# VH-VL binders against q9umr5: the designs that were tried, part 323

Target 1, 268 residues: q9umr5
Amino acid sequence: SYKPVIVVHGLFDSSYSFRHLLEYINETHPGTVVTVLDLFDGRESLRPLWEQVQGFREAVVPIMAKAPQGVHLICYSQGGLVCRALLSVMDDHNVDSFISLSSPQMGQYGDTDYLKWLFPTSMRSNLYRICYSPWGQEFSICNYWHDPHHDDLYLNASSFLALINGERDHPNATVWRKNFLRVGHLVLIGGPDDGVITPWQSSFFGFYDANETVLEMEEQLVYLRDSFGLKTLLARGAIVRCPMAGISHTAWHSNRTLYETCIEPWLS

## First folded at step 17 (VH-VL)

Design ke10 (framework fv_nofazinlimab)
Fold by ESMFold2-Fast, scan of step 17:
Structure ke10 (fold): chain C 268 residues (1-268), chain A 122 residues (1-122), chain B 112 residues (1-112)
Amino acid sequence: as target 1 above (268 residues)
Amino acid sequence: QVQLVQSGAEVKKPGSSVKVSCKASGGTFSSYTISWVRQAPGQGLEYLGYIIPIFGTANYNEKFKGRVTITADKSTSTAYMELSSLRSEDTAVYYCARVDFDEYGSYGMDVWGQGTMVTVSS
Amino acid sequence: DVVMTQSPLSLPVTLGQPASISCRSSQSLVWRDGNTYLNWFQQRPGQSPRRLIYKVSDRDSGVPDRFSGSGSGTDFTLKISRVEAEDVGVYYCMQGTHWPYTFGQGTKLEIK
């Protein structure tokens, strides 16, 4: 039989978005128990990420307890960051494959289509002043806003991403790294036509330097210092990179070719 | 200079709802964070919640969660605070205030509206 | 919630003399960015609050130099070096570090 699959949605999203993904899994791995977590739906996805981590943790504990042979996570967009933190804070997780589906793993720096309907002026040059404050850090978007021109503010103010990436020291860092390293496979998926995740290479732990030139994962201090285990996972052969062109942000969970190429092989 | 102008005084019956407006002029509304604070007659200040208009949603003090709704209309540069299921203890002056926004950060409420008296009486 | 405690609650002062108001928080107000989000507001009778001080000690534009803020961690002070008639009103400290944001109970400054 197949290990259960837990799905965590993204920003302004809900469980309905995964209808096609569930059909694909049922076709290729019939009998798989798939649970799409229906927490922090819609505008509630803007709640602070640590609050979301706590809620999702409470939901996944009984699922993991019933699956002693392990579970798989499929975590979409912002949900990939929630899953990053879940794997770090849970000293007893039994996750085999963590499939990160177009998630801003090194952060976001760019206007998002989700927010352009509210204010069409560019958000990127102004957001750091709001985000890197107590007011801003009560919203999930600000928890992973990573302005490469104000990296000092990001490092000091980020309540979430800078901590889980090991970019700022934390008393629990050693335990978080140990817990994260329990994962069997880290499957990274993303692509240049996403249109929301900026830079798209953030899905692969690449990110902008101060000149907005993208540096890949192996050039990041986080990787070079092995702050939360990326270098160790890569050396272990546990990191899978699956970039695909031609897929927009809302289509990652409904593209059959992507599913067969990047997801299906990691669902045991 | 940035100004916040609020709607006029209201008298409401218990169980009804009230919606107070706060219109901003000067500066860029999209850069604002608008807070709502109330003050019962002869009493101190109490924080209800705030909205970051760019995100389209608000953060509420748990004491008022479920009764207070804060919204913003970008086309009119106006923030709104609606309080439902009104009780006599909701009688207060309601203020909107802008959280400072400059190149160095956001530190607190630097510009305040004139206040709106909401009286709840049967 | 963070409790903000002011003392004294009533402060009669003679014109031209200094005045001092204390504010204590139940938790440290230093945020992870190293800033302390402690503000002081003045509310004159019948008027909206006006921010005087932010970040413990920074004066808002247009606030007279006679107003000064100091303190760290959990203990803060607002001082008026020479009280003037227009300073009559209620003064509030406020913390913006920990949600929900909270105010002190207020100190009523009145001319003796």
Scores: ipSAE 0.769, ipTM 0.900, lowest interface PAE 1.2, mean pLDDT 91

Design ke11 (framework fv_nofazinlimab)
Fold by ESMFold2-Fast, scan of step 17:
Structure ke11 (fold): chain C 268 residues (1-268), chain A 122 residues (1-122), chain B 112 residues (1-112)
Amino acid sequence: as target 1 above (268 residues)
Amino acid sequence: QVQLVQSGAEVKKPGSSVKVSCKASGGTFSSYSISWVRQAPGQGLEYLGYIIPIFGTANYNEKFKGRVTITADKSTSTAYMELSSLRSEDTAVYYCARVDFDEYGSYGMDVWGQGTMVTVSS
Amino acid sequence: DVVMTQSPLSLPVTLGQPASISCRSSQSLVWRDGNTYLNWFQQRPGQSPRRLIYKVSDRDSGVPDRFSGSGSGTDFTLKISRVEAEDVGVYYCMQGTHWPYTFGQGTKLEIK
């Protein structure tokens, strides 16, 4: 029998977006119990990420408890950050594969389709003014806004991403690292044609420096310091990188070739 | 430079809803937040919530969650506060106020509307 | 919620004399960015509130220098060095550090 799969959606999203993913899983792994969490849907996805983490935590506990052989997580876009935090705050998670579908793991810096829907005019260079304030940090998108030209503000103001990435110190950092390291596989998926996640390499723990040159995961301080376990996971052979061109942001969960190549092999 | 002009006084019956407008003039409407604060006659100030127009969504004080809705129309540079299931205790002057997200304006509400008196009586 | 407590609630002052208002918060108002989001507002009779002070001690443009703010952590003070007739009104402290944002109960300044 196959391990249960828990799906966490993204910004302005709901469980409906995953109907094709459910079809693919049913075809290749018949009998798999798939739970798509129907929390923080639509505009509620703008609630602070720590609030979302608590809500999703309460939902996943009974699922994990009922599956002593383990579970898999498939976490899309912003949902990948929720799952990053779940793996760190849960002292007893039994996640085998954590599959991150085009999630801004090092943050977001760009005026893209989602930001242009939200912001009719380009706001990339000025969004730091809103996001790095008590007012802005009450909205999820600001929790992972990472302006490379105002890195000092990001480090001090981010209530979520800077802490989860170990970029700013936190009393729970050692426990969070220990918990995260219990994951069996970290499967990172993303690509250059996403059109929303900026830079797209954020899905692979790469990010802009102050000159907007992308530095890959192995050049990041969080990797080099092993702040939450990336270097340890990579050395263990537990990190899988699966980039794919030709896929737009809203198509990661509905592309059959992507599923067969990057997701299916990690569902046991 | 920036001014906030609110709609006129309202008299409402218990159980009804009221929608107060706050029109911004000067500056760029989408570059700031609009907060809503109320003041019952002879009493202090109470924070209801705020909207960041470029996000299109608002954050509400739990005390009013389920009864208050804050919206913004970028095309008319107008923010709205709608309060439903009105009670006599909702009788108050309702203010809108701007939070400008520059280095100093982000610390609080620097420009206020003139206030809108909402009276709930039957 | 953070409780903001002002004292005194009623402040009769002679023209030209100094006035002082205290504000205490139930928890620290220092945000993780190192800034303290404490504001002071003045409300003259029949008018909207007007911000006088932000970030504990910084004056808004157009606010006379006879107004000054001070304090740290949980204990804050607004001082008027020489009270003038136009200062009559209610003064509120407000914290913008912890959601939901809260105001003190207000201090009514009147001329004796």
Scores: ipSAE 0.762, ipTM 0.892, lowest interface PAE 1.2, mean pLDDT 91

Design ke12 (framework fv_nofazinlimab)
Fold by ESMFold2-Fast, scan of step 17:
Structure ke12 (fold): chain C 268 residues (1-268), chain A 122 residues (1-122), chain B 112 residues (1-112)
Amino acid sequence: as target 1 above (268 residues)
Amino acid sequence: QVQLVQSGAEVKKPGSSVKVSCKASGGTFSSYVISWVRQAPGQGLEYLGYIIPIFGTANYNEKFKGRVTITADKSTSTAYMELSSLRSEDTAVYYCARVDFDEYGSYGMDVWGQGTMVTVSS
Amino acid sequence: DVVMTQSPLSLPVTLGQPASISCRSSQSLVWRDGNTYLNWFQQRPGQSPRRLIYKVSDRDSGVPDRFSGSGSGTDFTLKISRVEAEDVGVYYCMQGTHWPYTFGQGTKLEIK
């Protein structure tokens, strides 16, 4: 009766992180078939995002084929970007709800406890030197590093985010937009206490300008140009924004109140 | 001035493993990208892989995937290259090299270690 | 993998005369940022490689101006305007645009 749910994890993550989410789904929607994809776990999550998209695509195709009524995607952190690209490259996807859990949809620019775990000394202002090079673009985090002070380098060097956001031209852009628009609902979740996603409004397609002032989704050129369909989705009533304070980055998939408020309503 | 100093020559038997070190001095180690390149006697240069220490992980040439492991220890500013299941064809000088940085980006290997001769013989 | 082909493989040259080494790639080396990640290295006997040129034509610090790089796309040249005895060694081109990064087979410069 309930549509199957496919879960895509984030950076340095694995299926284990979703044990509470699975419990919540089982309680409210008993009998739901939930598949947590165990691909690109741990350090393998640093593989280039296009490589990850290909691997996840191969895993998702048979699940979607078996579910003629449609499926739901729950995609956490970096996984939300993988899911963005999946919806664009698959001309036959049947995704109803795409639920993005605190994903850096417009990119990442900031020093956080998560990045400090990766490296003790902050390199926020200098990371562009590594990321916007052939060496750096072989790593997922550089694929969505979006330095607002070097936007020209980001636009030219990004192998992934600038393309899926329609910020740089691509031959497949029109087809990617058509495919993305097949989604039933785009559910955006995030909040000011995340502590990792910087700016946190990136989860809602907001981002820094050159002065590090956050401009919200409706002020972004990608929205105004409708580059991949955000303006069209919003006009259809298909975009849901569910911000919640008090939730840290590693708690989005294990907070019951968040689940009940932002996720449960979209799992029909 | 950045300098890379490698460990000494090794003689290994087929089937064993070798671990070569590359200690950096000068500059900030976490800002480096360290590449590993080898050269068989009388032959050309071959790229094995590289590590970005700040990410804690490496990228490997498919030809060596499963046999090569590149790691970095930030506390000692040292990168390591370990090659397992050694064969006679692995006899080579192994070099570490730093990828350069300037205000605009990274372009290639500007500082090289002195090299470590690894001989695989029975 | 991108194949890098050098010619000649052996280059005997008279002291004070010019020398030229060609490097051809199987694919364009222009990266999407507009830069071409082509490097030239010199390896003197018994020494580590030393980078001479990066981004096709930029000289590294301390490299004499008699060395120059040129080219675009898939065809590149390293020129030495006046060969000196210290220039003896093997010269390698290398591409850093497409992973895995690859080297030419090398050109041995010898004094005749």
Scores: ipSAE 0.793, ipTM 0.906, lowest interface PAE 1.0, mean pLDDT 91

Design ke13 (framework fv_nofazinlimab)
Fold by ESMFold2-Fast, scan of step 17:
Structure ke13 (fold): chain C 268 residues (1-268), chain A 122 residues (1-122), chain B 112 residues (1-112)
Amino acid sequence: as target 1 above (268 residues)
Amino acid sequence: QVQLVQSGAEVKKPGSSVKVSCKASGGTFSSYAISWVRQAPGQGLEYLGYIIPVFGTANYNEKFKGRVTITADKSTSTAYMELSSLRSEDTAVYYCARVDFDEYGSYGMDVWGQGTMVTVSS
Amino acid sequence: DVVMTQSPLSLPVTLGQPASISCRSSQSLVWRDGNTYLNWFQQRPGQSPRRLIYKVSDRDSGVPDRFSGSGSGTDFTLKISRVEAEDVGVYYCMQGTHWPYTFGQGTKLEIK
């Protein structure tokens, strides 16, 4: 009798990463049908985000169709951006709770311990040259790379994040906004000890200005212009913010206290 | 200046695999991409794919997806292109070429290897 | 995939005279950043291709100023103001805007 839950993973993830999350859901909401989408795993998670959105869309359509009372999405890290786009491109989604687990909703700008093996020292300052090109935009990480020192390049070159955030014009923007606004609850989760998502406030629609000072959601042009509905959702009481300290990036889906505090209440 | 040096010519039987190397010297290997392009005798150029070494992964032309694998070894500044299930139609000169991410936004193949002739015959 | 069509396919020219090669794309090559990623390559007999032009009209370092590129959207031209003997070879246009990247079929430039 609980709504089905669809889980969308992040960069280099597998279904095994959500084993503890599934155990927690089974304990607190026994009988919940949980589907961890096993698409774009490992290196395939580096495929362009619009390609991933199409693949995940095909997978979620039959699940949503079988659940007339609605579904919940739990979307981890990069997966939160996939889910943002799904909610915008689907004219008929029936998502109640969209639970975003430490996802870079305003983008990523930083070299972290996790990313040091992907990026050499100093790549943070120079990655914009790779990412803001047709070549770089064929890789997911470049689709949400948001260099605050080259915001003009980000706005013009980003194939994904700038469009779904309404930061650059798109013919479908009005329809995407209308579709996104159908979501019941937007549950934002993240924290200062994540160690990967930089700035960590990106999980709450905060981000760096040109001086690398973090401006919160309500100070963003995206929010002030209500480009895809954040201001409308906040006024409706549909945005939930659940920050938690002491949780590293790979632990969001396996921390019981986090689950009980930030996820469990939204799994009707 | 950057130079790309490829491995020597190969003669392969149908159904086998070939692995061509492309060693870069000069510049920073992680600051550019390596493209792979082929040219059948007397024919034009065809793009197989490219790798951005810093991401550790490649993008493939759908025509070759499932048969082509492009890898890079940062410690030796060497890119590799492996093509499996070889057919006579795969007989071609295979080139590696650099895509430089410079401040001018050139994003083209400005430095090329010398080419590697791969002949597929039974 | 984007189809790149070159014309003429065979271009006999007299030394010292100008030469012009056309390239048309099946769709616009303007990328969302406002740039057009149209490149021109020269391949001399038995050699690797050499890039001459990037972004429609920008000349690579070391490329003689007698080579120039122009065009917009779907229609592009490579011009050689005064053909020299070393210009013999096949010229290819290439688009780097839409994946997979594609080449024209080539134009063979020969001295009359």
Scores: ipSAE 0.791, ipTM 0.907, lowest interface PAE 1.1, mean pLDDT 91

Design ke14 (framework fv_nofazinlimab)
Fold by ESMFold2-Fast, scan of step 17:
Parts: structure tokens; C-alpha cells; sequence
Structure ke14 (fold): chain C 268 residues (1-268), chain A 122 residues (1-122), chain B 112 residues (1-112)
């Protein structure tokens, strides 16, 4: 039998968005137990990410406990950051494949059509004033807002992303790294036509420098320092990169070709 | 030169709901947050929650979660606070106040509305 | 929740003399950015609160220099160097570091 699959949704999303993904899994891996977590739906997805991590943790513990052979995670958009933290804070997770579906792993810096009602066209340069404050850090989007022109503020103010990426020190960092390294496969998916995740290479641990030039994962200090285990995972052959052009942000969970190419091979 | 103007006094029965408005003039409505604070007669200040209009959503004090709803209408630069299942202990003056995210890092409530008296009586 | 404790709660002062109000927090108010989000508000009778001080010691625009804030960590003080008649009212400290944000009980300043 196939390992159970746990699905974690993204910003302003719900379990309903994954109906096509469930159909694909059922067709290729019949009998797979798939649980799409229905926590923090819609506007509740703006709750602080550490609050979401705690809620999702409570939901995944019994599922993992019942599956001694392991589980797979499919985590979409913001949900990929939730899953990053779950893998770090859980001393006993048994995750085989962590499939990160267009998630801003190094953060977000950009105005988007998907989020246009949240962001005025030119807001990206000024959002740091709101986000890097106690008020702003009570909202999930600010927890991974990463302004490359105010990296000092990001490092000091980020309550979430700077900590899970090891960009700012934390007492639990060594334990979080050991826990994260227990993952079997880190499957990174994303692409240039996403239109929401900015830069799109954030899905592959690439990000802007101060001149908005994208530096790839291997050039990042978090990789070079091996802060949470990326360099170790890559050396172990555990990182899979699956970029695909032509896919918009809301289509990653409903594109059959994407599923067959990037997801299906990792569902044992 | 931001100014906040609130709606007028309300008298409500226990179990009903009240919705107080706070209209902003001056400045850019989406560049700040609006806080809601209440004060029972002769008592101190209590924080209910705040909204960042740019995000279109609010953060609530757990004490009021489930009873308070804070919304914002960017087109009219107006924030609203609705409190349901009213009890006599909800009798208070309700204030809106601006949280500015300026270059001085001033944060906190620098501009306040005039207050709205909500009386809950049977 | 962070508990903010003010003392004294009642402060009778002779006109022209200095006044001092203490505020203590149940935990440190230093945020991870190194800033301390401790504010002081004045509420004159029948009026909305007015912010006097933010970040422990920074004075708001239009606030007279006779008002000063000081402190660190968990212990804070608001000082009025020479009390004037218009200073009558209730003074509140407030922390904006830890959600939910909380106020002290208030200190009523009266001319004796």
C-alpha cells in the first residue's frame, strides 16, 4: 500500500482547491489515503505562521503515528513554509517526500495580480514599513516578506522565515536542523510563469540580492553555512528540482502534466 | 494631518449587535492600521483589535474573538467595528485610533477618533 | 498577556512642581528589532486619549518638552518637570511589543 499523503493549502485557499490533485493521485496510486487539512482557510490563512504551524502540527501527529512506513507532504504556496516549520519542530516526524509546490522558500518581494486587492501596484517598495513591526508580524504574509533593500530589518523583525531559514540565530536551531534532515526527499516545484511568487526562484531557495539580481540556492549564505541542512541534503542526493514553464500560481495543483512529471514519481 | 471621525452614540438591548464607523480623512488610508479601544465609564482602556486595510483583514484580542468583527472599506476610507451578543458590561466609549508606520518608527496610536458611547441596557 | 502596573494610581501635585509616574511590565518589552514599544497617553477630562511618548522616550509632535519618558526592559517612568493646570487628567502606559497590546490601570493627576 501507498504511504498516506497530507496536503497543506496556501494563502486565501482551502481544501476545495485540491479536488483535481486528489483525482490524479487516485488514478495513479489507487487506495492512497489523502488528507487535505481544512485549517486556516480563506482569510484565516493570514493568521501568524507560528499559530498555523501549531494547528497543523496537532492535525498531522495522529496521521503520522498511524503510518509507521512514513507519509508524504504536498504543501502549496504559503503552505510550503508551514511544512518547512513542521519538519523542523517535530522531533518524531516520519516524512518521506516533502513536495513544495511553488512556495516562497526564501521569501516574497513583489506585487502580484493574484494578490492585487492586497497590494497597490507600487506597494512592494513600501510594505517593509508595515511588515517589519509588531503589528505587521501578526499577519502571515509579513512573516515571509523579504525586502532585499532592507535585509537588516527583515533579519531583525521576521518572526518566522528568518528563523526557519537559520538567517537569525535561535536557541532551537540545532534541533530544528536535525529534525529537518530526517526528510527523505525535498521536491521543489515552481516556474517563471507563476505570476505570484516573486522572484519565482524563491521556490528553489534562490532570491534577490540588494540589486534585485537573483542568486541561486548554492550562492545563498544559508546554503553555504548549511544553516538548516540544505547543503547536507543536496550532498545526500535528497533534493529534487522540478521547474516547469507555462503554469500560473493557481494551476500548480490542477495541471495533469505537472502532476505526472513532478509529483507522481515521489508518491511511493 | 489625518483626522478620524466616528459615528454617533448608540443604545442597544442585551443580545443585539452594534456597528461603529470610523472615517479617515487626510493621508493614505492603506498606509496605516486602525485600532479599536474601549473604555467603560470611569475605567481604563482595553484593546479590542486592529485592521490593516491594505491586507483587508483584522487581528482580534482573544477575549473578544467570535464577537468582534473589524472591517475596512478602502473606497470610503472607513473602518468599522461590529460587536455582537452585547452584554451590560459592553457599555463603554469605543475609540478608533491610527497606527502610523512612518520613518520615525512611531507606531502606536497617534491620532484618535472622538469616541462613540455604546450603552447596553434592558 | 502582559500585565502593565502603574503607580501611583492617584497623584495629587502642587502647581509648578514635578510629577513622576511609574509603569512596570510583567515581561520585557524589548522587541527582537531592539526597540521597546512602550507608549504614554494623556486623557484630559471628557477628551480622547492623546499620545505623549512612543518608544519609551520619543516625544510626539506638539508635546511640550516638560514631558519626558525613560526606562528599559520592564521598568518605565513618565516625568513632568513642572506641572501646569492643563496637565490634569489620567495618564496611561501601553505596551505594543507583545500581542495582545495592553494598558496600565491609569494614574489620575490632580492639582492639590
Amino acid sequence: as target 1 above (268 residues)
Amino acid sequence: QVQLVQSGAEVKKPGSSVKVSCKASGGTFSSYAISWVRQAPGQGLEYLGYIIPLFGTANYNEKFKGRVTITADKSTSTAYMELSSLRSEDTAVYYCARVDFDEYGSYGMDVWGQGTMVTVSS
Amino acid sequence: DVVMTQSPLSLPVTLGQPASISCRSSQSLVWRDGNTYLNWFQQRPGQSPRRLIYKVSDRDSGVPDRFSGSGSGTDFTLKISRVEAEDVGVYYCMQGTHWPYTFGQGTKLEIK
Scores: ipSAE 0.779, ipTM 0.900, lowest interface PAE 1.2, mean pLDDT 91

Design ke15 (framework fv_nofazinlimab)
Fold by ESMFold2-Fast, scan of step 17:
Structure ke15 (fold): chain C 268 residues (1-268), chain A 122 residues (1-122), chain B 112 residues (1-112)
Amino acid sequence: as target 1 above (268 residues)
Amino acid sequence: QVQLVQSGAEVKKPGSSVKVSCKASGGTFSSYAISWVRQAPGQGLEYLGYIIPFFGTANYNEKFKGRVTITADKSTSTAYMELSSLRSEDTAVYYCARVDFDEYGSYGMDVWGQGTMVTVSS
Amino acid sequence: DVVMTQSPLSLPVTLGQPASISCRSSQSLVWRDGNTYLNWFQQRPGQSPRRLIYKVSDRDSGVPDRFSGSGSGTDFTLKISRVEAEDVGVYYCMQGTHWPYTFGQGTKLEIK
């Protein structure tokens, strides 16, 4: 039989968004037990990411315990960062495939058509003032705001992303790396027409340098230093990159071609 | 030049709710946070929560979570604090205050409203 | 929650003399960015609080230079070099480093 699948939603989202994904899984892998976690829905998705990690951890422990063959994670948008941290903080996770659907793995910096009410163009360059403060770090969006023009502030102030990426030292870094490396496959999905994740290459561990030139994963200090295991996973053949054009941010979990190409092969 | 103006005094019965407004003038409303602090007669200051209007949601002190709701209307530059299930112990002056995210890192409440007296009495 | 303890709670001072208020926190107020988010407020009778000092020692615009803040880690001091009649009121320290943010119990400054 197929391994259970756990789904973690994104910002301002809920389990309802995954109805098409559930239909696709049922068609190609009938009998799969799929659990979409109903935690931190809607506005609660703005709670600090470490608080969300704690809540999701409590929910996934019994699911993993009941599945000795392992489980798969499908984590959408902001949810991909929650899943990154889960894999690091859990000493006993049994995740086979971690499928990241358009998640800002190196952070977010930019204006988007979708989020203009939240990230207007004139505010992008000044959002670091809000985010890199004790007040701002109590909101999930600021936990992965990565301003390439204030990298020193990002490194010192980020309570979440800089730590899980190994960009700032943490006492638990060695254990987090060991735990993350237990994952069977890291499946990265994203594309240029997403319209929300900026730069879109953040979904593949690429990101802006100080001149806003995108450097890909293999050029990142995090990769070169193997801070949490990306270089080791790539050498092991465990990283899968599946970019697809023509898909907007809210369509990653409801596009059949995307599912068949990038997700279905990694559900066993 | 930034000013915060609060709604007038309220007298409420136990078990009811109260909603206090805080209207901002000057500056860019979405570029700062609005904090809510209360002070019981003859007592010190107690932090209720704050909202960053830009994100559209608030962070609450656990002591008040479930009873306090803080909202903001960007179109009118107004923040609101609603406190439900009122008790006599909620009798206090309620203040709103601005947290400016300026280039000096002067985070904290630099501009305060005049305060709103909420009396809970049967 | 971080507990903020002020001393003295009552401070009678002669006009023109110095005054000093102590504030101690139950844990370090240094944030991971290296800054210490310790503030001092003044509240005159019947008025809203007014911030005097932020980040331990920086004075707000319009605050007289006779007010100064100092300290590090868990121990902080607000000093008034020469007390004036207009300084009567209650002074509060406040930490903005750890959520939820908390205030000291207040120090009432009176002219004797």
Scores: ipSAE 0.725, ipTM 0.881, lowest interface PAE 1.5, mean pLDDT 91

Design ke16 (framework fv_nofazinlimab)
Fold by ESMFold2-Fast, scan of step 17:
Structure ke16 (fold): chain C 268 residues (1-268), chain A 122 residues (1-122), chain B 112 residues (1-112)
Amino acid sequence: as target 1 above (268 residues)
Amino acid sequence: QVQLVQSGAEVKKPGSSVKVSCKASGGTFSSYAISWVRQAPGQGLEYLGYIIPMFGTANYNEKFKGRVTITADKSTSTAYMELSSLRSEDTAVYYCARVDFDEYGSYGMDVWGQGTMVTVSS
Amino acid sequence: DVVMTQSPLSLPVTLGQPASISCRSSQSLVWRDGNTYLNWFQQRPGQSPRRLIYKVSDRDSGVPDRFSGSGSGTDFTLKISRVEAEDVGVYYCMQGTHWPYTFGQGTKLEIK
C-alpha cells in the first residue's frame, strides 16, 4: 500500500551502498517496492549529467507508469542533481516525495575525498580551468563545479547546473519550472560533518559568494526570482529541511537515526 | 616543457586487440588531458577519445564506443589506448596529444607524441 | 557530427608568395562561453601534427608570425604571408567546440 521508492546513487557509487537503507524501509514500511537504479555505476557516474538524466529517465518511466498513486525518489549526492533534472524534463512525472540526500544542489566548490583519491594535491582553486571548457563539460563533476571566484565562467560554461537552477536562460525554463512544481514534497538533507559536499549548505540551496561567505537559500537570486519554483514550494509548505550533524558523506544512507528523523516520515 | 613518448610499432591480426602507451614527462600529469587521434596511411586525422587523468576516466567517440578503452596511470604518468576487435581499416598511425588548460585558455592539442604505427593484416 | 570542409585540398605555391587556406564548419563553433575552439595544425612529411593556431587566431609559442588565423562563426582562414620551403606539408583545421571533435580533410601545400 506504500508508494514505490526509486533510489538514485551518487558519484563512484552503486546499488550496493543502499543495503542498510533498504533494511530500514522494509522494517518501517513493509511491502514497499524499492528499485535501486543500477545505471552509471562506478566510473560511469562520471558521464555527463544530461546523458545520465536520459538513461535514468528511460528506467523511471515504466516504474511511474505502474504506480498511478505516485512514487517517491531518494537521490543521494550527485544523484540529487539527476533527480532535479528528471523532475524538470518529465512532463508526466508523478513524484510525491523527492528526498535529496546530501546533494550539491547549488554546486560544489571544494576538495572532495574522491578528487583527493585521484589527484594527490588540491586543485580546488584551479579546477575551473579544466571544468569550464568543452572537454571538461563532458564529465559529471564539472557539470556542477561552481567556483565562486569565477562565477562568470560558471554561468557561461556550465552545461547542466546553471541551466537547471535557472541561473542562465534556457528556452525550456518555463516548462521545467512547471514540471518541477508538480512535486509533492522536497525533502533536503545534509549537514556540517559531511566532509565532501562543500559548502555543506549547498544541500539546502545555500552557497558561497565571491568572498566564500555562505548565503542561505532565501538570499539566492535563484530563490528570489523563483527561477524553478523554490519560493513557490516554500510558500506552499512543500520544502522540508532536515540538517543533521555528525554524519559523514558515505553514512547518510546507513544511519538509522537519520532515516527515522528525515526519511521515514515522507515514505507514505 | 611537456614531452610525450609512445610505444613502438605493432603488427596484429584481425580480431585481436592492441594497447598503445603514451608516457608524459614534464609538467603535472593530472593538470591536463590526453587525446588519442589516428591517421590511416595517406588519409586525414580522426579523433578517438580523450582522458582526464585527474578523474581517471575517458570520453569516447561514438564511432569507436565499445571497442576503444583509454586509461591512465598517474604513478607512471602514462596514458594507454586499447582498441579491440581489430579490422584491416584500423591500420593507422595512432597519436597521443596533450590538451592544455592554461592561463591563456588554450584548450587544444599542443604537444603530440611521435606516433605508433599499428598494422592489421592476416 | 560537425563537418569541417577545407579548400583548396591541393595548394601549389611559389616560394616567398602568400598562401591562404579556408575552413568551413557545418555549425557555429562559438561555445556558450563566447570562445571559438578552432585550431590549425601543420603536418610535415613523416612527422606528427604540430599545432600552429588555437582559438581562431592565437599563435602557439615558437610558431613564426608569418602564420595567422582569422574568422568567426563558421568561416575560418589560415594565412601564410610568405611561404618558405619548410612549410611543405598538410594543414588541418579542427573544431573542439562540439563533441565529437572533428578535423577538416587537409590541405596539401606544395612548392611549384
Scores: ipSAE 0.753, ipTM 0.894, lowest interface PAE 1.3, mean pLDDT 91

